# VHH binders against Uncharacterized protein MJ1128, part 23

Target 1, 280 residues: Uncharacterized protein MJ1128, of Methanocaldococcus jannaschii (q58528)
Amino acid sequence: SQPLYSENPVIQYFKNPKPFTVENVNMPVTYYGTICGKYIGYQITPHNVNEEARKCFYKYFKLKDKNPKEAERYLKRGLFLTEYLISQADKETAEVDEKNITFIVWRYNFEFPLYNLSKGWRGALCQAGCLKTLYLAYEATGDERYLNYANLAINAFKVPVEKGGLLKIRIYKNKSYYWFPEYASENPPYVLNGFITATLWIGDFGNKTGNADALYLYKEGLKSIKTFLPMYDAGDWSYYDALGHRCNKHYEHLHRLQMLWLYNKTGDEIYLKYYKKWRE
Short names: E, the ipSAE of ESMFold2; O, the ipSAE of OpenDDE; V2, 0.75 times the mean of E and O plus 0.25 times the DockQ between their complexes.

## First folded at step 12 (VHH; framework vhh_enristomig)

Design t4 (from s1 with S53E; at its last look DockQ between E and O 0.49; V2 from the best seeds 0.00; counts 0 for: pae E 3.0 > 2, unsure alone 64.1 < 65)
Fold by OpenDDE, look of step 12:
Structure t4 (fold): chain B 280 residues (1-280), chain A 126 residues (1-126)
Amino acid sequence: as target 1 above (280 residues)
Amino acid sequence: EVQLLESGGGEVQPGGSLRLSCAASGFTFSDYAISWYRQAPGKQREWVSVITEGGSTNYAESVKGRFTISRDNAKNTLYLQMSSLRAEDTAVYYCAKPLSYDELWEYFTSGGHDYWGQGTLVTVKP
């Protein structure tokens, strides 16, 4: 059986690591190569780190009763990566509607020329992934510290992009809609799959925790998805972003899966419509 | 562990009716859309019908007006009422639970697969 949180030496280790120690671990490294003439090279990104962490937690949950030793290995890695993410998060405070909102946000340590992003850019997909990772860590350990960080992470989605957050107001027919840009900027490309995923992960967090902000953001996100979905219709194919870039096969497949999943979840026929319309 | 167990299959004459059941366990049944699939001999598995979490239903064109999908969340059971059965309806029928979104995200590069039961054979013949 898995030791209690207080008795688990692995958990305790990552909670209270020894300063100036070297961790010999396999970090997820992403190769970006050269983008628009700029060499980006190999990067450790919060996006890929949280992705790996989540995978580890999923494996842990799957194995914790069947193979505790193997499960512990995954837990260890998941928690390490989670703690890494925590260490990399920036804590910010912004005034929104005459209220101060404190939030944490994850930034990329390199420029992304494709969308004219400077070093230190951030995105909703990454943020939501980190949010989910923190919550998974909470589920795995019961340590409310992780939940507290998750609550700080969700706050970023309430703060306008212009104020350092991840909320972008998108106007359509003189109405305002919430958007969570995968690539946060003054004029984001409004990538669809990232927004959908972020919205769904926010919703999951809200449903699991009862966080009112998350639940509200989730509802607004769904409203936005439905509203703007037609704009991503390229006929028998879909656009990747609002700039008119068509999906490659990989992301087209993702869009279709997302449409089907959303239909199954919500029953809204619009998702089924596009699932059928778009090809792989 | 997710488990799906189909039942109710058998032999029936053309024009006849049959009701299939799928008993589900190992997950919160009410939180998922559940589908019926079928696979005829020598053919690929094909989607037949779905009932969403919200209770919406959809059907393959080939079975519209003849088949009715329903669910009983209290019993964790999916149903498929088949009427006006045809020879071409002969197949092994499967119920399927879709991947969670997390699972979908994890497997979307590889295509993933839904959870399936062992199936129940429906044979329509004179």
Scores: ipSAE 0.419, ipTM 0.751, lowest interface PAE 1.2, mean pLDDT 91
Fold by ESMFold2, look of step 12:
Structure t4 (fold): chain B 280 residues (1-280), chain A 126 residues (1-126)
Amino acid sequence: as target 1 above (280 residues)
Amino acid sequence: EVQLLESGGGEVQPGGSLRLSCAASGFTFSDYAISWYRQAPGKQREWVSVITEGGSTNYAESVKGRFTISRDNAKNTLYLQMSSLRAEDTAVYYCAKPLSYDELWEYFTSGGHDYWGQGTLVTVKP
């Protein structure tokens, strides 16, 4: 397997923490506990490694002129976690419309029973998070290698989920719409918050780099958010997914933040409508 | 580095008018929507109004028709023209810069910066 850039990973014992917690040790781990009767336990996931890496880069950028010594510690940890992510990526090629597309993708090496996902599943939120981490590493260092990996990561969003990528087509009134599923499968649950986040991070990458595919995917994603948003309306509350699961309070709060953000960015009143309607 | 400084609050009779200002610095003002919020004693902060980067405006139902939000991008200043004031409008008024999406995500997942001014008190006499 790919060697780590530091000493061997150390898993520090914790008392049985709450499920879905993140523990900040030498390597970020997530404790999943038991899901639908299946013990998943502690996992090193690309999603949580991304979250820690981005946190490190943000701290680096905020401290680099004020406390350069402390900032350098965050830079080194951010880059270490980024190199770990690179080492875990799968490089694949798929034929789409008679052309080969080469991409990299990150996978989860455990099952996720809630959405009936087999070991090796992938998700657009995780992928867009890796894209963001790679761009931050490029921004911090100027090292073009990170941008090259980010360009390969974008390509996964052009490849259908059925061919190992992260593009799902949704149909509405005989029109095709792009979707980037947080839990990718042939019939995904269409989780809203992750699709919004993936779309916005793809767009930020496209705007900052001029990547034409990212800009196109961003615009298609925005169309889909607007088109499908009414499906997630449960009255004074919202649905988490297209399967009818209501948000808990935590994700209802996130949905309201996302609605206000989208309104502030676009001026489209549909987002303010749902911000006002969903009470949390 | 981001700073928001409200001014123009004070005491006013019912039916009176006030104009609040918010001086912004530390970011490209014209690239962001800017909002007004208010907080009455013992209450949670509530959204009042927003003006988007493109100039679209919107209002809470309780102030619609009485308050007007505007911006002067050349002066990096947000305004709230308040008319037909009622006792229920008594609150500390804050301007707020929305988080970037990255900041919003970090706030949601691990905590982060909130960008609020210190507030300006508006008191409408009974």
Scores: ipSAE 0.346, ipTM 0.694, lowest interface PAE 3.0, mean pLDDT 86
ESMFold2 (binder alone), look of step 12: mean pLDDT 79; pTM 0.801

## First folded at step 14 (VHH; framework vhh_enristomig)

Design u1 (from t2 with P98D; at its last look DockQ between E and O 0.30; V2 from the best seeds 0.00; counts 0 for: unsure alone 62.1 < 65)
Fold by OpenDDE, look of step 14:
Structure u1 (fold): chain B 280 residues (1-280), chain A 126 residues (1-126)
Amino acid sequence: as target 1 above (280 residues)
Amino acid sequence: EVQLLESGGGEVQPGGSLRLSCAASGFTFSSYAISWYRQAPGKQREWVSTITEGGSTNYAESVKGRFTISRDNAKNTLYLQMSSLRAEDTAVYYCAKDLSYDELWEYFTSGGHDYWGQGTLVTVKP
């Protein structure tokens, strides 16, 4: 329904322009260049925005007792970027198992031809990063609004990709496993590092908040990591995704770091096995 | 600022023992896992051992049964007791603060700093 004349934001702007301000900030802009013949160019992505926001929060926490003034600068920036993310999030409702789940999700404003993704695609890594960002904002401020958004963000991981969420069921030996695809689609490439990161960030959120969904998703995610890890073994190297793309040196390094981290966290020898097996 | 200072290195004969120490500061020592790494001449740095914040220990296969990692949280000190030393153990040994996963991710994505000491040289020779 069309808003009443008095409620029209445009009309309100002309009467009082204060609601519409320009922020002169350094937004994280990523140059993608041309991908598979498509010019993508410069983009502001929720992924990079949340990354910068997290960095700011981390700096804030490190400095808040040592240099409050400098810490405040980081806090302000972190919160600004968080608010930006909130403003960019899409709120959706999907029916899952005869229940309506409301969630928020962040989408990319450009196509990603490499994986045949159309404009508006989404991914679990980005989502989890935004989730963490929201939680960090909550941790920094105590503002439950951020926690509420975080709770909406986590819900996306309960919703199948086909229904607009970030849950993909992956079958192995007639068993079902949870996956959170870095590139959500009907047939995702199943990127490993993004899934690991998303899983761990979900787990962290669950542990910190007691969110039962997050805790469950975390456990399922860990099962999946262990189950599918052998499929990413390329011998003395690892695959980036399930499509058979080998890691570059950068992502190979990440995989090894993740393996060692997981080993030290869980004690599960499977992680050590691949840490030792894979080279850089 | 995170500071790590290794000590205890030196020359030792095969079969000998050494105890390395790492003095840590600039972070809540007890809240982090701490690790030993080593780098032999002309080789890449390799993981040796980790002790978690909970006290669990892990070892590389090459040192398992010979090396013992321990920590004193009250002193913010990490130790590595090395026994039955071999020539192949010759390396510069480094103490490292293990990264939380968030820190790890930041390190990876933004080129953040991993925390290492200057190392202490262990030479095993007849």
Scores: ipSAE 0.775, ipTM 0.902, lowest interface PAE 0.7, mean pLDDT 92
Fold by ESMFold2, look of step 14:
Structure u1 (fold): chain B 280 residues (1-280), chain A 126 residues (1-126)
Amino acid sequence: as target 1 above (280 residues)
Amino acid sequence: EVQLLESGGGEVQPGGSLRLSCAASGFTFSSYAISWYRQAPGKQREWVSTITEGGSTNYAESVKGRFTISRDNAKNTLYLQMSSLRAEDTAVYYCAKDLSYDELWEYFTSGGHDYWGQGTLVTVKP
């Protein structure tokens, strides 16, 4: 077990940090270490909370007909974490094209120096994970409140980042394309893996619920993935973002998984092309 | 519960052949695409080949022309016929039901645990 501490000049080295449960807190944490000379440390984030909640719901669905007692334990934990996420969501309203859009959004309560983000920043990957968590809670319980929150969560992707949402417009050959930035800001780094995942989870929500905005955002996101994919090509490996940071081996593997998956779903040869180009 | 049991691994000379089997249970086998994956020591797991429920096949470039995937829906069994084997084909081979994107993400975020069985070891001797 690790001791609790507030300030500690001795920092444990992590090669690949992983979330874990802290004794007597029972909340997932992520260790960020030191980023660009600033100590971030252990954080409870909406990202790792929604990830744990989703794992619980998947276990529930797997077990509910086979071992109902064990399945109920996972359901209880999944719902607890979902209610925590709801309690942490900020509800906002923004005017977009002369219409008021009400949405909820999850924020990180620490800075992220690599991309020059201040406390309170938000990201599309985290948001889409919370969206999926809310839908899974609805699917598990039939409680419409979860679906209502999910519909508010999808609305954040319709609101420009400059107005507190998660929509950024990218320009290519004088045409506008949708992007859902994992690290949202006025000038985001356009991280690829998070955009792909957010797009696919938005699409899954749209397909399961018939939410027309989600379906539209999904179609626009797929168009942007294909359009900007060549920008992430570094030859026999890939770039993590649009700022020229090359993937480490771990994220290169993810990019290859995403390319193969997209090829299998769409049949578009561009994804197989990059799956074959990007080694690990 | 979905269960997939790989077998047929062993040692073989370079240029040799080997046939892997995957016995499936706990789901309607004929309704899903099924894939082979492999993992060499110290490397990440990689896709090898897929056969769809309709029988269409696709292969990683490194095995194309040398490996043949097939299925027998009556026996709930997937096969991988491997020929012209090379040292770089040495790995533990796994079969898997086609992954939803959610399952793929969980595989990635968990480091691949909990989604894979023991697999079957193929060793191509030097």
Scores: ipSAE 0.563, ipTM 0.807, lowest interface PAE 1.0, mean pLDDT 86
ESMFold2 (binder alone), look of step 14: mean pLDDT 77; pTM 0.759

Design u2 (from t3 with D31S H113Y; at its last look DockQ between E and O 0.03; V2 from the best seeds 0.00; counts 0 for: pae O 8.8 > 2, unsure alone 63.7 < 65, grease 24.3 > 24.2, placed apart)
Fold by OpenDDE, look of step 14:
Structure u2 (fold): chain B 280 residues (1-280), chain A 126 residues (1-126)
Amino acid sequence: as target 1 above (280 residues)
Amino acid sequence: EVQLLESGGGEVQPGGSLRLSCAASGFTFSSYAISWYRQAPGKQREWVSTITSGGSTNYAESVKGRFTISRDNAKNTLYLQMSSLRAEDTAVYYCAKDLSYDELWEYFTSGGYDYWGQGTLVTVKP
């Protein structure tokens, strides 16, 4: 269980930096069990870490004026997890269009057999989540270091998957579209929900920071969503990915909600159409 | 419950000025970034400006130098001072608030869903 605020070594670390044990840190650990015959077991993933960090930041923002002491606890945890993410990020440089782009990217420390991903695989959803986390840290603290890391994180979305980034060009009717694959590979499954979430988070980052790349990527992402949305229509239901896997109830629900989110953000009635069309 | 109520819209001539307000309630206003969006007839809703909880501001390129976003935390009010208005600024203007984590959790993986007000119409015409 989470230690009390006063006893939490992570909190104490921030006040007086000292080593602490992993046990006392209470890191988000996810049990993956066995996937396609391979034991994955317990993993600390950047995805779950950023999720917990975001949760902490939102709690901080909610409480900072109501209960500063409790808010501080959440802030410290959020920041710790953010720092952990920073420490786990790989810094890379790739040449794109005769320009060198430096970016940071988060990788998973285990294989994902379901999609034939090797250890060290990456994904746009996780990346965007980490991006959002860094921004939240910046918003909470004003520390531009976090913003700088966020800017490095966004750069990954400008780099082709083949060069270590998270940009996949998807062709439809002889036109090129941007995609940010939840599971980055040469032939990604093109999971819809992850792409939508990533796109929206990128957009949010762009809007809040003025990052021109983020704004551009957001616009391109929206174009792609609209373009490929019919491909994910299974009638009164939606497909999870471009491979033809139908959503389970959970992801069906998510898709419908995402339609609403997109509708609210854009005003484009196409999203409302699919919201009404798809069932749960 | 989160409530956002925009006001201040109206008709104005090109080059004129207008100040929009957004009254917020149902959340700790000072803790959140707040944004303005607008939607012109027949167009998609677009981002206009954001002010963070820390007071940092950002603007769409189309409104830079003309619009100023500000907030009064004591009054739980967001403002948008618009100057040098153009015909292309004609739109319904909305204020938006990010969802908290708890609110977002209900949607599992929110990609930036916001609360929106009903909007206020700004018409710029001779």
Scores: ipSAE 0.009, ipTM 0.279, lowest interface PAE 8.8, mean pLDDT 87
Fold by ESMFold2, look of step 14:
Structure u2 (fold): chain B 280 residues (1-280), chain A 126 residues (1-126)
Amino acid sequence: as target 1 above (280 residues)
Amino acid sequence: EVQLLESGGGEVQPGGSLRLSCAASGFTFSSYAISWYRQAPGKQREWVSTITSGGSTNYAESVKGRFTISRDNAKNTLYLQMSSLRAEDTAVYYCAKDLSYDELWEYFTSGGYDYWGQGTLVTVKP
């Protein structure tokens, strides 16, 4: 009798491949079309997945005492998406300052030509969103596995971008400042809105868990926001990044929201100054 | 659930006064900062004033010295006393409780308008 399958798994796969499909998976997709002459197309990104998962957890928390059956549906979907994120995380170890740091990161499986990023790039905003998602899953279930992954995710912000992490040092007046680049590279564009959000979400995690690294990163991030904020002033408008790209109206609105929020929480007049200065 | 209902709007002559009210329910009012916002036709919504749970106040420069925000925690009510009104004060006025950064981010992603109620219209006659 002849074998019904090949003894070489690679050959069997290529001869009778199992197709990858998302038709039976309720996953968020984004159509990127063509960016700077490069076709990107439809993508399932860790950013879109963590955003959908967070929405599900917020709905769960809002509904759990009012409509437990609907709340349970949101909880199941949120956890499904969180488990997808965990399955897609890359676990890495890097030596930093004579210590080994083990961390997890999420990567984009396509190029991003606007900032000259190769397939496999990562970003602080996406990472902080995944961190938030993991914490929400922990809060919803009490399952410490999610908290353990969140602690590994925070570690990526301690590792320099050059070693696969999400920490970039910016120099200003001969002093070093922390930055968490939304688009990580050796020379990132220093996009402002994503840095602010990542800093604030790191801080929220630190405050809720007592994670000392998160609290330290938060403090350093706040110093950097204040220090570099004037660089993003274009007069009655703001810059999106440190490359001189002005915000479109949508992101100008976000910058104004971030300035007002920071003013209300810190009392620092610099944020109110830019809120009033940057019109839409 | 959380509900904030604005009232007290109307038509007024330049230099006139109005008092806006915001009735709150569904949360511990005294524990939150509460803010006023406004939106003129064809313009983006803008912050007007905030009062903290401790009673500290702050104002947009365009209304400083003319508007006074206050709260009555016993009545779960927020007020905006408006005086020396000008044509540029014409807008729909909204109240909002303090937002976490997560709620602010969700506001941004929802396009802003899905987050707001009806507000109360203030018209300052030409």
Scores: ipSAE 0.536, ipTM 0.782, lowest interface PAE 1.1, mean pLDDT 85
ESMFold2 (binder alone), look of step 14: mean pLDDT 78; pTM 0.786

Design u3 (from t3 with D31S I34M G112S H113Y; at its last look DockQ between E and O 0.01; V2 from the best seeds 0.00; counts 0 for: pae O 7.7 > 2, unsure alone 59.3 < 65, grease 25.1 > 24.2, placed apart)
Fold by ESMFold2, look of step 14:
Structure u3 (fold): chain B 280 residues (1-280), chain A 126 residues (1-126)
Amino acid sequence: as target 1 above (280 residues)
Amino acid sequence: EVQLLESGGGEVQPGGSLRLSCAASGFTFSSYAMSWYRQAPGKQREWVSTITSGGSTNYAESVKGRFTISRDNAKNTLYLQMSSLRAEDTAVYYCAKDLSYDELWEYFTSGSYDYWGQGTLVTVKP
């Protein structure tokens, strides 16, 4: 095992900042404009921040043996964004099956009218991206603090949406299935691409760390992907969600990539069937 | 670091044959599944065939029985033997290393060409 304390000066800087200071930093920003007649505008979202942080860590790993100076720039940037995510996480405790589960969760501080979401909503895709980011920070530094936060982040997927988490039970033929909704609510739209990605990133975390909860959630997520996949078939095209919205061409391309990837990894012919059937 | 260099493209008559090669470097070739993709003008890239590290093969329906994927792990080389070529096979052909899901997501979000070489053009004459 690696020591808990890191002597890396970049990590020490972000763990022990100077109080009452102002730093001029670049943050990823998305412009949402107006959604269903409501102005949302510019937003710093945990989704965009974790995506930028992951890109930085991938560049660090690619360059660290070839150009250490440039690699250090990406490491510093990735860690800064990761520390921002940690600072923005809400730590919560919920009672589930008579046990208290402590977890962290990332929220969007704006409404999302398309799916009738109020400020403070959360999503499984964003959560899994933050989980991935925390693991990458752990890989880059050996600092176990990042792994500890990742383990708290995985716990959100064990907590029902109704109790502030990211687990929704989906019923099919009188049987219960796990779902991790990209847009979490009491009645989520069940967006497919985000569920697939969250399931696969949870599984990757479980495989790399041995986290038993992640491995179990991954297994249950795979069952649900296969079970519900036929409901997203629109014939020569696919549905984006369970509300009957067809994918645009961009997300149809993603669905086809996901189908082929799942076929190559699992050997299950159902994925090849839909890859062939959904023609972008 | 990962480098995939396709070769062997050219112009052929309908019904003809062509063998494509892909020289691989920058990773442990024998440990990864390898694939061929193709892209006709104005179309999205489409999967053609995959060979696993263990040698199992799978093909798109449009090429089954006409194309054969193979690998030489000692030479770090992927092959596509193409037979009974048709006009619809005209495309730029790309080889690809098995993508981790992270690499697939990066491709989707960025459109990065770094996962694909420049490819090799196959033209089937009218």
Scores: ipSAE 0.578, ipTM 0.825, lowest interface PAE 1.1, mean pLDDT 87
Fold by OpenDDE, look of step 14:
Order: structure tokens, then sequence, then C-alpha cells
Structure u3 (fold): chain B 280 residues (1-280), chain A 126 residues (1-126)
């Protein structure tokens, strides 16, 4: 009962939008207040935008056969937010191993003093979320454009942070490991939860699309999670980042959930161990 | 246990051709996307090509038009036909299996995390 791609008015709308029109939508706006003495205020972040977009797509998928009209509303919103994200993405090219890699990245339009990040900073969690959003848009519409953007998004994870990407090599016992920093910098804090989530979403994208880069990055990410997990152990609690910041209750809970998720996915007792060890 | 065994590597002159094979076992080959990677000396491992379970193919820009990935599901074998080889194609080539969340269990049980083989060396030199 769903119209074909070519006949779907929602899709057609986004394919050929009327220029200079105003979209009256509820954009996700986040209040950051003052951070380290700097007023950040209200911000539209690609992170929250993609989150809302994903929620919309999930609702769409849930409702598309049950309530097509309602589903269409969610689709429209999801796609709008996706298009917004596309509009906000920066396209860049970097040379990696004597090869040029073109990628897109989402940047934050404000400084983040907590980690000494300047305006325009980027992060792997946000990137992965946007990646997932693009894929969901593709899944919802079949529009290869979204997949193409997703492929550009994944490329960012192949590019070193120093070259504008989201790959950080983290050394442990003279071995190199991949890390995707939630807060990309030369010396990132190596936030754990963001890395785990990003890794999982990258993996999901790889598994669904067959994108070999994503699959590779996913494998490397998992290796890193296992390798560095002990470093985030604070006993009956976990560290939020490698700087030694303890989790608050929210992130402690998230870590435990992630441990449980990873355990359920892998069966690896190490995750169960930490799930049991950490409290909340 | 997932096993991948690459073969077909060797020395070849520029402009030459070579066909790599990857024998797969330990999983339902036909159900998974397969990929080729390569690692040149001093460089990171890089993606070369992927073929999905459905047969769709994708290639790195550097090898497009020169390399062809294919699969024989009946033989559980992945192939990489390389033509017009260049010096920069010199690398150890690895085949890799798609890794799903469900397959992470195999890592737990088998102790093998990386689903690629030992690789096969391709050397392109005059």
Amino acid sequence: as target 1 above (280 residues)
Amino acid sequence: EVQLLESGGGEVQPGGSLRLSCAASGFTFSSYAMSWYRQAPGKQREWVSTITSGGSTNYAESVKGRFTISRDNAKNTLYLQMSSLRAEDTAVYYCAKDLSYDELWEYFTSGSYDYWGQGTLVTVKP
C-alpha cells in the first residue's frame, strides 16, 4: 500500500524542494548553558538531530504497515532532519597512505571547553550516528543518494584525526589499536561509551551494506574495546574516559548496558565480568 | 571454525595478471559478503573489493577497472582477478568474511577474532 519510490510525494518533495522556502519544523535544540565559564547556550547539534532522525525512522518502520499516514509523518520528519544533516556536513579530502580519501564530517558549531575543543570540533559518536541516520534514510526510501553519503561518512573513520578524520591510533603494549574518539583531538580523552556505540553502529552499517571499510573498522573497534576495557575499571565503578573521570550515574548505567549488550552479542565473559563488577 | 585460505600470489611484471583465490570453510559462505584487503609494506591494510552475498560488487578507486571480484558459492571460494597490475599493487592480499554480531560468538568459542587468512603475497616488479 505504500507508494513506490517514484510516486511517494514525501520522497519527491525532498528530491526537488522549492528553494528559499521556510520549513517550520521542531528542530532539536540542546541547552548547554555555561561550560567552564563560557556561555554556549542553545545549540542545534548534529548529534541530537541525528538522534531524532533515527527515532523518526524507527517509528516509520514500525508504523508503515499499520498506519501508513502516521508513518509518513515520521518519514517526512526523518528525511527532513537527514537532509538537514547532509546540508550541514563538511566534505573534505585527505591523503592517507598516498591515497586521497574523500569524506564528510559533522562539526559542532561551538567550542567545548571541557576538553579544550574549539568551534568546529567533531566526534566519532556523532559521526556514527549520522552514518546510521543516512543508512536508515536509505533503508526507508531506497534512495542511493543517502547510501552514497553514508559511504562518505564512513570514510571519515579511515582518516586520522590529524588529517581531519576520526581515526586515532591508540598504542598499548607496543601494539596499535583503532580508536574513534567521541571528542576528536590530538590527545582525545578516549571516552568509552561513545567509542563502543560508534563501533557498534559502524559494524551494523558494514553488516547491512557490505561496506568493507565499515566491517574492517568494526573488527578493529571490537579489538580495541576488549583491549582497553580494563583501563576503564574503577573497581565497583567505571571511568568515563581515559583521563580518569569517573562516570556519573547516567554513564555508569550506559556502560553497564553496553557491557550487557556486548556480552549478549559475543558471549565473552569479560563483558559479563564488568557488568557484574560495576555498580549503579 | 571459520577458516580462510588465500592463494595465487606470486611475482608478476607490470601489466601482468594474477588470480587470487580464497578458500572458505566453517560458515555458510553464500550467506556472507566477502572482501579482499591488501597491505603493502609500511602501509596500513586497505580495502580492495567486496562482493555481497547477492553478488553486488564494489571496488576501491585504485583498482576499478583492473580488478574483478567474484565468488563461487558451490566451491566456497572467493576470487580476485587482477589485471594491468602495477608496482603499487604489491602487497599481501587477504580475504575477509563479513562479521555479524551473531558471529562474535564464534570468536568466543574459537578464539579466532579476525576472519581472514594468512594472506598471499603479490609482488609486481619489472
Scores: ipSAE 0.023, ipTM 0.221, lowest interface PAE 7.7, mean pLDDT 89
ESMFold2 (binder alone), look of step 14: mean pLDDT 78; pTM 0.786

